# Miniprotein binders against q56419: the designs that were tried, part 155

Target 1, 326 residues: q56419
Amino acid sequence: MEGRTLEEVQEEVFKRHGVLVPKKELEDLAKALEEAGLLLTEKVEARLKEEEEKLKRERPMRLAGLSYPEGEREARAFLEAFRASYPGEGEEARVLLMPHLEPSRVPEVYGAALAALEKTPPPERIYLVGVAHRPLKEKAAALPVPFQTPFGPALPDLPALQALDALLPFELFNTPLAFREEHSLELPLFFLKGRFPEARVLPLLVARRSPELGEALKVVLRDFPGLLVLAVDLSHVGPRFGDTPLTRTLAEEARRRDLGFLERLAEGEPEAALAFLGANPTRIDGVEVVASLLPLLRERKGKVLAHRLDLEAPTLSAVGAGTLVL

## First folded at step 12 (miniprotein)

Design c_91
Fold by ESMFold2-Fast, scan of step 12:
Structure c_91 (fold): chain B 326 residues (1-326), chain A 108 residues (1-108)
Amino acid sequence: as target 1 above (326 residues)
Amino acid sequence: GDLIERLEELAEEVIRYLKEHGEEELAREIEEQIKDIIEALKSGDTESAIEILTELAETIARVLHRLGAPEELVQKVAWLIYDVARALGMSPEQIYEIAKRWARAIER
């Protein structure tokens, strides 16, 4: 009973139901509810510990059979269909920006990413940087276990992860539970593992701007070369995201904001890309990732291969998605 | 302490695998180096313990790679070495160097 006395509760029950509940019964009930709350808390804590222990061994698929096929043969056909949906040729990527939005909503954008991967020599490792959709204990985190995919497990690059952890002012392996249900890693990883089955991965999540992550990654990438992948979505507009319902004008504005952001990144000017968004406020979930990785993005020129603003009709909302090679 | 327990786990995992693959002499050498680390720690000589661990890490990585050890074992051993290095209070630069040497030894 927050902000109410037992006497007030007793009085209200009498007025509503004509029953006088003894104060002792109300006190006993309040105590029983508090004790039940403590028991529930213990059960929740035990369950969370159990889940954490499972994540020390592997990260299972969560979206297989929903966002992509479970079987390897079907999964390969799925990749081929997505590649075919993009009519252009790719370009070699040293840095790849790709979405983590549901693939079926933006097949041409994922097709463009696959086209870029076709032109890219197989990397020893992939630095896969996604966006945390659940709280992290620190600004960033990693989970150093095999991630299951229909193409077999994506193995962690443990030495590179340990090297990165050593350089950071915080524990990198700090929030295993944040990885249990994280589509910003699982969906891009499906495509990356299908194209580069032998590459090891560094699965990284960014929750808040971490310049120290970008500085450490610059050092680690020198000694542990690999493909850097930024798995980020672009504009989030409409009521689902606390905004006004989408109109044609707002959609055109969102497309211009997305493309202005990507074009500045393609010019090797990530600070200008962030400043552009600051002058034209937008909800791009890639902002914290780009702001963390500035040292890796400066003076790298590239090309925007694809962009789409996907309408979520039931909510009159939209999410932007793009493929950028640097 | 927990540190000595981790060193003993490291010894058990590596020595068992080496003996199972006919490398009994190398298993004995690695066991002796781990005992040297434990002895240095008992005498308060953390600097010597760090030096021996750094050399041992690279040696173990090279041997496990040469023998084609299973991924699970390589990862378990790498974590044990990393945990020992952190528990010894090694600097970020020293830990980074171990990781770099390990990666080079198991290069694909």
Scores: ipSAE 0.628, ipTM 0.874, lowest interface PAE 1.9, mean pLDDT 88
ESMFold2 (binder alone), alone request of step 12: mean pLDDT 83; pTM 0.809

Design c_92
Fold by ESMFold2-Fast, scan of step 12:
Structure c_92 (fold): chain B 326 residues (1-326), chain A 108 residues (1-108)
Amino acid sequence: as target 1 above (326 residues)
Amino acid sequence: GDLIERLEELAEEVIRYLKEHGEEELAREIEEQIKDIIEALKSGDTESAIEILTELAETIARVLHRLGAPEELVQKVAWLIYDVARALGMSPEQIYEIAKRYARAIER
């Protein structure tokens, strides 16, 4: 604490209780609070270092029993229920855009993704690109360890990850702690591992626009072919996201914005898709992911299989989710 | 720790695994290649070390894949090859090429 702060505390106590606390007692209290804070910081740093060391071996499940069942049998039944929620047939994907929103909120959108995976030949590897919800030391990061799932561990494709790292102007294997709690990877991975149990994974997070990542991935995908998955949510509207309460008009505008964005991606025009968002590109969760992967999305045509705007009634807010195959 | 110590430790593990699976001749060949890399690292002959490492990477990957080696061992080998390549100052293109060859050797 500052000395001026101690004087202010002394004054407040006198005003409220008519007691003048000696500055020495306030100094002793400030010292004890500062010392307790230092001990707490030391303990937190020790725990973070311990967690970081554990992440060098594996990435444990965090959402098992919450967003999906922990047991393999229950998890497979759960996955089949999502597939059944989508009445259409899928389409083969070389690039799949799918959500990372809580699956129970948009089951038909995840069902559409599963339908696409059913039509897709089993890939040797999956490039799973999610959105960093915590700061990264660099624009992007990867965690090259097994990711636990109810279907067994999703093994990293170490050679492909190392090849990618070699082409990047920054260390790819940075910020392991950012992966400790990251639903943009864990939730899509549940579905991907259930469908392609033998596929290896490149778990990638994007925090900021990285054109160098897209250029490097274009090279790597040529020599290490696989399925590219963009795990991104669409419009975020309403008070929970700093907007006005959702109205029918605002919901329609969000749906049109989401679909206009996806349709332009489906035409192989990712720059046009980003431009279509106008002055509010950050309204779409995955804009930085799409902007980073432009070289992989250009001139690649496909189809929007599903779109939903999920209403979060308690907050009068909504999140858009969609499935796009390219 | 010391890269040379890690090479020696992994060499013992790989050689033991190969011998336990009837690959006595390949175990001897790999042991010799690893010793050559260690000597090249000690002498600063990076050109020779790079050539030997590239050949060794393909050989180890192919044999471990053929024998169905444990994932933990495969991962240890991949990381050590990568660490050695970086320590030798290999270019991004050279490291990329090793990774590509390793991946093709273990492709399913």
Scores: ipSAE 0.565, ipTM 0.837, lowest interface PAE 2.3, mean pLDDT 87

Design c_93
Fold by ESMFold2-Fast, scan of step 12:
Structure c_93 (fold): chain B 326 residues (1-326), chain A 108 residues (1-108)
Amino acid sequence: as target 1 above (326 residues)
Amino acid sequence: GDLIERLEELAEEVIRYLKEHGEEELAREIEEQIKDIIEALKSGDTESAIEILTELAETIARVLHRLGAPEELVQKVAWLIYDVARALGMSPEQIYEIAKRLARAIER
């Protein structure tokens, strides 16, 4: 109704339907709609507050039965199938870059990550850094609660999270609702918990470049050693992402861009990796994560274990995924 | 209010666990330290509370590590100590040190 008077509404109804609606009825209707709108808003706000309170206790599974099996036995068989899809042995990881793309689309890339985890000694804790797909109040956030998985709850490393919070210029535990539906944490966590069932987790989201996070994490990792996991996807190309339809040339460019980025990270040159993307058109969602974690990635050499560009034929679009050990 | 009530409840749980594992003397020592913290919080004696909390955190971390305490208990202890430290206005350096001491309790 804003931008129209009741008299204009009455006039329009008469003009179109030949019916004169009393102004009082229109006034009463407008008031009822306004009151109903306020009540609906209050109900939505109450529901969000209830969900936020629930997230203070635990983070439930959202993708069980969709992206991975709900039952522990079926989940274990699912993991074994992904590992079997990668023919290599893997390499030990101090830092692991893995995707958060739907696993069934790039099974050999997740298989490579599992192979690396098999060669990695069980860590006391995992620093799991994903990409925020919803706004955060700050540049980064964490949720310090158990995350449910088919293998049991992944327990938070509260002392390490609290140590990290103490070093940051902002409140780390700032946006619980952003974790309600976050596949960049849930999907990698499924694989990490399956391999390291006793490891505690620091579930971290990056929305925007935070050098403060990388600086704090460098200090925390020294005193609270663990496995650092960057859960990031690579190139996003095609109409689904606002670009032109995928061609063979664009697909080859995306593969070269992804591999050039990963190979520079593997040489321990994360600034060179970012510069490479700046010199070449980029749609890589991991840029803000890598830019935040520079102090942790410098001078760490490693190996690209797998890379795939997943093609969505119906949309002529593609998403890149890779596994990198440092 | 709530913070003191949570402290009293967790104190009972920790003391009970220690007594059930043959640590009668240590249970008495921790019980006294917890009572001192509660009294300092009720009276607004922030400096005394900070001093006692720092010693308590170290003692609890050492004992829980030695006894192999359940993860749920360790998590409750870590959160409550952190909440108390924040409420007392402890420095980032002091909070970081307490976190390190607590982490020793959950090492595997």
Scores: ipSAE 0.573, ipTM 0.793, lowest interface PAE 1.8, mean pLDDT 86
ESMFold2 (binder alone), alone request of step 12: mean pLDDT 78; pTM 0.736

Design c_94
Fold by ESMFold2-Fast, scan of step 12:
Structure c_94 (fold): chain B 326 residues (1-326), chain A 108 residues (1-108)
Amino acid sequence: as target 1 above (326 residues)
Amino acid sequence: GDLIERLEELAEEVIRYLKEHGEEELAREIEEQIKDIIEALKSGDTESAIEILTELAETIARVLHRLGAPEELVQKVAWLIYDVARALGMSPEQIYEIAKRMARAIER
C-alpha cells in the first residue's frame, strides 16, 4: 500500500492470512511493482507522444463503422435517411446550434439541422465549436490539421485559424491530444462535410468560459465570414451524469429548461438564456460554449426547428438535443 | 392512488397500440401481468410486484420495438414504467436494471 511501512504490510498479511512474509520478499515485490509501474508510465508517455506527433499531420476518423458508415456511398445514404426523419423545411442559418450525441438517438433533430443546411448558401468556412470532453491546457483549443471523414478530408482554414490565434491571450493550438477522441467535433462534422464538401473548417473546443474567444471570433468572422456552428447537447440528467435517476417530473423540468434556453437564444437574448437556467446552468452541456460566444449571439433572431429529450435507458438518464437557427 | 393510476395509464397505452396492430393475445397477457402487479401490491408483496414489473418492462420494450412503434410512444411508455418503479420504492440500482433490460431488448 502506498505510504505504508514494510513492517506494517508484513503484520497485516500475517493477521489476515496467517502467513509471515519475509521482509526481503516484500522489499523485492515492492521494487518489482515500482519498476513495472515506472515502465508502464514510460510506455504510456511514449505512446501519447507518438499519437501527438501523428495529430500534427491529420485527425483520423474514430467513429466510422460505429456512429456512421465508413464508405462514402453508404455514408451519403445514411445522411439522407436523417434528412428524411424531419418532415419540415429548413431555415437559412448564419449560426446553427446542433447536437453532438449519438445521431441514431435523435434522428429528427439531426434531420432538422440538415434541413437548415439545405437552405443555407455554401459557406467558404465553418467555425465548428464543440465541447471538450478531455482536459485542455487552456480554456479553448483548436487543431489545425485535416479531419478525415467518409466524404474526404475536411481541410483546416489555416489563415483564419492563425488570425484567431493572433488575437487570443493564449496559444490556440495547445492540446492536440484532446482532439484524438472528440465526438463533439467528429459527429457534427460528418453532417457538415456531407452537405458542404468544399468548406474549410476551424475545429474549436471549449472547456471553460472564454469571453476572449468570443471577442476574437467576432473580429475574425468579419474578415473571414463563414457559418458558425455550436455543436452542443442540452440537458444531461440521471445517474450517468452523477445525478438522481430520471423521473417524469425531472424529464419535464429538463425539457422545459432546454426549450426555455433555446427560445431565449432564438430571441437574440443569450444573457437571458443563461439567466433562465438559474442556479443549475451546468445541467446543459452547451452553457460554457454559449457563455464564451455571447458577442456572436446577441440580437440574432431565429427559430427552434426541433427538440427532443432522449431517454438513455441503460443508465435511466436523458440527454436533450435541439436544432436552432439564428 | 398515483401508483395504480400510472399502472392503468401504462396498460391503456400499450394495450391500445398492440390491439391496433393485431396483437390481441399479447395485449391480454400484458393486461394480466399488470393485474398481477396490482394484486401483489394489495397483498403487501412488494418484492413480487417488483419482479413482475421488471419482466413486464423488458417484454413491452421488445414488442414495441418489434412492431416499429413511434419513438414518442416508446418514450411515453418508458416514462410510465419508470414512474411506477419509483412509486414502488425501487432503489436506483433496481431501476437501473430495468432500464438496462429494456435497452437490451430494443437493441438486440
Scores: ipSAE 0.000, ipTM 0.149, lowest interface PAE 16.8, mean pLDDT 85

Design c_95
Fold by ESMFold2-Fast, scan of step 12:
Structure c_95 (fold): chain B 326 residues (1-326), chain A 108 residues (1-108)
Amino acid sequence: as target 1 above (326 residues)
Amino acid sequence: GDLIERLEELAEEVIRYLKEHGEEELAREIEEQIKDIIEALKSGDTESAIEILTELAETIARVLHRLGAPEELVQKVAWLIYDVARALGMSPEQLYEIAKRFARAIER
């Protein structure tokens, strides 16, 4: 497939059409295709700059009509249905860990998060920490604009974001385009805005471990108190994620691994939770978020409200999701 | 970019809104404070410019909050103030303090 030389292309054409194309004509064609690629690159760059400028004003919904309803009334009913899917009562959260996986796949887990939000006094602001699914120029980033939702725009807490930016050794507002399509923020935000319509938001993405972010957030949260939300999924297992096909044994190991991680966080021992994953290797996208936020998670005891390993039978793969209150 | 241009944009946005809402005297006061910042910068007195901006930020935030200014305007003003503060070379401690004072002024 890849590895075709000009000689191989010349031979293929000769065999199929009985015409020997001179290598110079193939070279000229290759150059023309490269030049066309340069023109496409310029057009793509121009479009990316246009998208980036739009993101300076607001962040539109991308998953409305797909992962949640577009209309406010339908969105409210959807949220209530998810709450109803969890039979238990919640507990007050100072820190909430919730998933960002497609909600319909783990309704009880999102329902548990909603139960916790029902027991939590309305915060002035929500520190929403998701996982970057696109490269960031720095270890972490934020987008300080209104995020559209079916419940109206989730407004940024600009002073708190600016206070955070001031304490960081890098520019916080460094990669606007990474937020254009980011479900780790959009999906939790739908539920958070539905329950706390007046709360402002700090939409934060972590790409790599940033202890500086955790230290800065500890300071900012003291002066700008709010709800800290870690929007992270747990085990990613199976061929879809570059792993072996899921077996019952591997699924049981993934469930045990997820619960072991969450229970250690619930004991206020985030270093022990990370060490547990080191001894039981897996792809948990929340690792970089937890490692960045250590100062905010130490000595905070809480409770695992729900856990589910969602199975994708066609791909023999699975993703873990959980709700933890601290 | 141009620090003076950002200060002028800040003045235009705030003064226009205040005049449209009958706060002509306050608009004049804010215009004078912004001119004082520009004059301090032209004379190389960055310390005075920082002090005036810090007080002005809180004053603007308080007034916009009192008048029930649209969220879009409050956000734009907060960014203009922060951009000016960064361009002035304010320390992380000073930037943190200006953000904290702005937040307290718009607290609901």
Scores: ipSAE 0.557, ipTM 0.843, lowest interface PAE 2.4, mean pLDDT 88
ESMFold2 (binder alone), alone request of step 12: mean pLDDT 83; pTM 0.802

Design c_96
Fold by ESMFold2-Fast, scan of step 12:
Structure c_96 (fold): chain B 326 residues (1-326), chain A 108 residues (1-108)
Amino acid sequence: as target 1 above (326 residues)
Amino acid sequence: GDLIERLEELAEEVIRYLKEHGEEELAREIEEQIKDIIEALKSGDTESAIEILTELAETIARVLHRLGAPEELVQKVAWLIYDVARALGMSPEQVYEIAKRFARAIER
């Protein structure tokens, strides 16, 4: 019985991290947890409560020194290098779709987003919509606190967040812990804060489609105009995502589905973009965000500036990333 | 048909890289293993072909790791191996088993 459970854990770690953890190490960990008993559970619960209380005041950087430089000067040079990786010119954005994948894996895609931001007048506020990688108590959530960046804190737009909360049939500020480690907000925010240091932010997470969110946002945007940013990755294929090892055919399917999705969004046809994906067999994580924001995306034409399917040899997997201006 | 074409493409990519890095003897060994797979398929011995492919995948992974091959090349070679495995009629579970052995070999 134990052997089967540990084998399942080993397989899951391989799919998520591309590493085969020796069963002995998993057995040793399981024994340590068993010997610790209720004391470990109590300590975990106490730590989570402490983290939740801290998140009522600010959201600290989690990926500084890993995904981007911690120091302001180094962070500025890093951002400029990403812009330089994209040889084209941007287009003005009222809606920007950009990735939240590790930036160093797709520098030209982030460079395209930066090019679009260069052509965009500085917004008073940014509606930053990411994808929840942890469960939310509701379909969507926000955290109304300063988010730390190497360029200083990105301040929340409290009046706009409160207006949004008032229009929703659920409590918007419902799962603070989901924001503790959330790269779909932190990574795009690094680039957005670097380019628009004075802009306030509405940091939003979508876990499941919420049409009521899109309807409420359309009303709030009329009274509190700003830049709408969809921070989403595209296809997720291979063992890291519970799929079979990557083949050329699967990679071609992923690219076709990514581009077909983006091109239909660029035509102002978000319902057609969702219909094109059907059952979403390559796991485009932007589906729930687009489905939630339909009223904001309809009849808005634009341009796909960049697309890349990034290949991850150790996990035999790939993730799609793109930049779309609407 | 297409299966033999995929095996030839796999051979071309791996053998070219090995020869460019001074591994002529190993390139010959890999070429012979690929020929053995083709011969097994021509004789209708799919089980032997699968066994040889699984062993070949581990050998290629170890060599590419030892030579410090670029991730792009490792990924391309992995795709060719899995395309061959699928063309042989292997199930997703069997292809995943090859992937686990490939990944283990690349770490050692």
Scores: ipSAE 0.000, ipTM 0.178, lowest interface PAE 16.7, mean pLDDT 84

Design c_97
Fold by ESMFold2-Fast, scan of step 12:
Structure c_97 (fold): chain B 326 residues (1-326), chain A 108 residues (1-108)
Amino acid sequence: as target 1 above (326 residues)
Amino acid sequence: GDLIERLEELAEEVIRYLKEHGEEELAREIEEQIKDIIEALKSGDTESAIEILTELAETIARVLHRLGAPEELVQKVAWLIYDVARALGMSPEQMYEIAKRFARAIER
């Protein structure tokens, strides 16, 4: 009955089936459906509260058996296969930009990230900054609980998270449910935990640009040194992302935007990287993260290790992915 | 209230752990410092409560790390200290300092 009156429903049933349903019966049915909807809403709210309480203790794996193997031995073999997909050697990273796109779609890009991690001394902690795919109450959020992985739980760095929270003008631990299903943290974390099993993690999500987050992180990183990881995808083009259908010209434009953006970041010029994108910087997944973290990216020179534009022909869409070491 | 109850629960758990590891003198010292915080809170002496909490946080972190305490206990302690500090109205600088001192005590 969505968008229909009871009289329209009655008329259509008569027209199709030759049965005249009394208006009272339709009214009773409408009330029963409304009551069922209210019960469903109550059930959904109760379930969300239960999930939120569970998230106060730990963040379970959601993509195990789908994007990566559940078992530790199989997960290790999977990780080594990704490393093998990249023929080059890595560079030491103080800042690592890596994707959060489904790994099987860009294995050489994740392989490049693994190569960089091999050249990087084990950090005490990892600042893992992803992109919120669900609404946050604030511009950014963190979840201060163990994140399960096939390699064991990635433990939160509580003192560093609390230090960060103290410096922010908003509550950092503001939206636990946003972390229930968040591939921009889970997928990079799989690779990071596999390489640095002893490192603690600050799992951070950015929904909108937060210069105050970058300013606070600059202070925190001085006293709590660690590896900064920007887990971001690049260009998003096509109808799947609310954009124009992909053409050869748009694909080439996306590749140019991605590489120009990464190249300027590698030169230690993040403001120039943002300016290069021109009229629509939000088409690159990492724009809000980079704009938030400007103080941490300025004057850090590095190298682009890999870039791919993953083409999704059935949807006339594409997603860019890259690995950058700073 | 809730904070005093949490401080008392924290005292019970830390003291039990320390006694099980032969640190009876330190257990007594920590118990007295927690009592001093509770007394300061009840009397409205926030300045004394902040000073004692800051010293206590570092001491507990250092001892738990030295004795190889379970991660769950270390996390519970960090949260209780955070909650108490926030309830005391500590400045961002003061809260940052406690977090930094705690982290250095448990650093690898």
Scores: ipSAE 0.463, ipTM 0.808, lowest interface PAE 2.9, mean pLDDT 87

Design c_98
Fold by ESMFold2-Fast, scan of step 12:
Structure c_98 (fold): chain B 326 residues (1-326), chain A 108 residues (1-108)
Amino acid sequence: as target 1 above (326 residues)
Amino acid sequence: GDLIERLEELAEEVIRYLKEHGEEELAREIEEQIKDIIEALKSGDTESAIEILTELAETIARVLHRLGAPEELVQKVAWLIYDVARALGMSPEQFYEIAKRFARAIER
């Protein structure tokens, strides 16, 4: 009845069935439906409040048994299988760009990330920057609680998170519910915790370009040194993402676009990387993250270790994934 | 009122843990420092309150680390200190210094 009057409903029933439903009965039904809607809204609000309270204590695994094994032994074997899928040696990372795409779709790309982590001295903390797949109240957010993994809980670096919050013009801990289901943090964290079990984590989400986040992180990283991880996917092409069906030509364009973007980041030229995407438009998951972190990416030279375009044949769509060390 | 309540909660958590671990003298010292913060606030001397809190935060962090306090307690105490600092209207620079000292004290 949303958008329709009781009189219009009464008229339509009369026209179709020749029965005049008493206005009082329609009014009573409308009131009952409205009251049911209010009760449903109250139940939804109560459940969201309950879930938000749970997130003040810990962030449970959501993808265990789906994207990675639930048990520690099986999880370790799974992680080592991904490392084995990449035949190369890694390079030490001060900044690591890695995907958050379903790992089984691009095992060699995650393997390259693991190879880089093997060459990297264990950090005291990891700044894990993912992409918000749900609305945030501000441009960025963090959740300062233990994140459960098969390797034990990844503990938050509270002093570093609080230091970061103090430097930002907005409340950092602003949208706990956005973290309830967030694969851009959970999937990279599985691999990071498996390799650096003692490292504390700053789990950060970016929804919109925030230059103030990059400036604040530059200050915080100086006093709280750690590994910066950008957990981002690359090109999203095809009907699944509101684009034309994938062709060989479009796939080659997506690969060239991804590599052009990554190669410019590897030269320490993040503004050039963003400009390259502006000239070659596509949906790249990590644009807002890179745009926010410019001060941390400038003049840092590195190497692209792996890149793959994962093809989803049933939807004629594809997602790009890469590993970059800086 | 709220600020005094947060200071009392911070005192209760830390003093309880110290007494449970036989550190009765340190518990008294921390209780005295918190009373000094409350006294400074009642006299309108917010600057002295901030200075005492900064020193107290580092002292608490060192003691909890030395005693091997569980991570849950360390996190609870860090949040209480954060809440008190915010309620005091501390500048970002002042709180940043507290966070840095606290982190250094609890490093493995």
Scores: ipSAE 0.338, ipTM 0.768, lowest interface PAE 4.4, mean pLDDT 88

Design c_99
Fold by ESMFold2-Fast, scan of step 12:
Structure c_99 (fold): chain B 326 residues (1-326), chain A 108 residues (1-108)
Amino acid sequence: as target 1 above (326 residues)
Amino acid sequence: GDLIERLEELAEEVIRYLKEHGEEELAREIEEQIKDIIEALKSGDTESAIEILTELAETIARVLHRLGAPEELVQKVAWLIYDVARALGLSPEQIYEIAKRFARAIER
């Protein structure tokens, strides 16, 4: 009905259905539909406000019973099974890059991350940097509340978060609702909390490259030392992500870009890693995180422990995942 | 109004906890320091208020840690101190220093 008079609507209904509807009835219907639409909008707004208030106290589990077990005992067995899926030994990590893809799709990759955590001394805090899957009001955000896990709540490092907020040119705690459903934090956190139950967490989301975040984090990490975790997936290829159906050539290109990116990071050359990807045609979502954290990644050498390009056969699409220790 | 209300809330939370744990003298000392901050603010002496708040933040953190205060209380106190510091117009460097000193006091 946008751009049409009620008389034009009457003519269209008569033409298509052979019925002449009185103008008053169409006016009454249009008003009722408009009022119903306003009520639905008000209900959605009220629900979002309610969810935002809940997030001021804690962040509940959303993927328990779906991506990992709800019970502590079952969760522990699940974590140990993922470790067992990786046959190698880990390396000590000061910086860990791990996926946030559904764990069951890439168990060896999560197993490699667990192997690295076994070789890493328990940190006082974990800087967990994920990728925003919902819009943020600023380039990055954090939610300073306990995050529930089957191993107990992951407690926020509030002084470190406040120190970080103080150094940023924008408000860090700017989009609580973006954390309501955010697997890029929830899935890595399950594994991190299972291995380091006493560590506090800084749950951070990056939506767009923020060099000021990396500069601030370099200062904060000096006074609040901890483990830096980049929770990112690699290539996203196929129709689900706007490409043509997955071919061998596209899959080889995705693998080449994933490995070339990780290998340059492992050499302590994050600018070279970004330049290698160029326009990022296979949509590695770690690009914005790496571009934000350059000061923390330069001249830091490490090792790629695992990589997989996981096929979603029904959609002819694939997602890359890897574990990198720096 | 808001700043004084937040200082009063901070006082109520901390003093109640201290009195419940037999720290009557320390509760009195903290109450007096908070009154000094409020008095400095009312007289327009923002610099003195900032100095007292910075010392108070570290003192409160040490005491809560020593008494084994619940994590929820420590977090609430940290937020109240942060809100007061922001409301007073502290620089990013000053807020950073308060956060660092608070963290050191609770992580011994």
Scores: ipSAE 0.296, ipTM 0.738, lowest interface PAE 4.4, mean pLDDT 88
ESMFold2 (binder alone), alone request of step 12: mean pLDDT 81; pTM 0.777

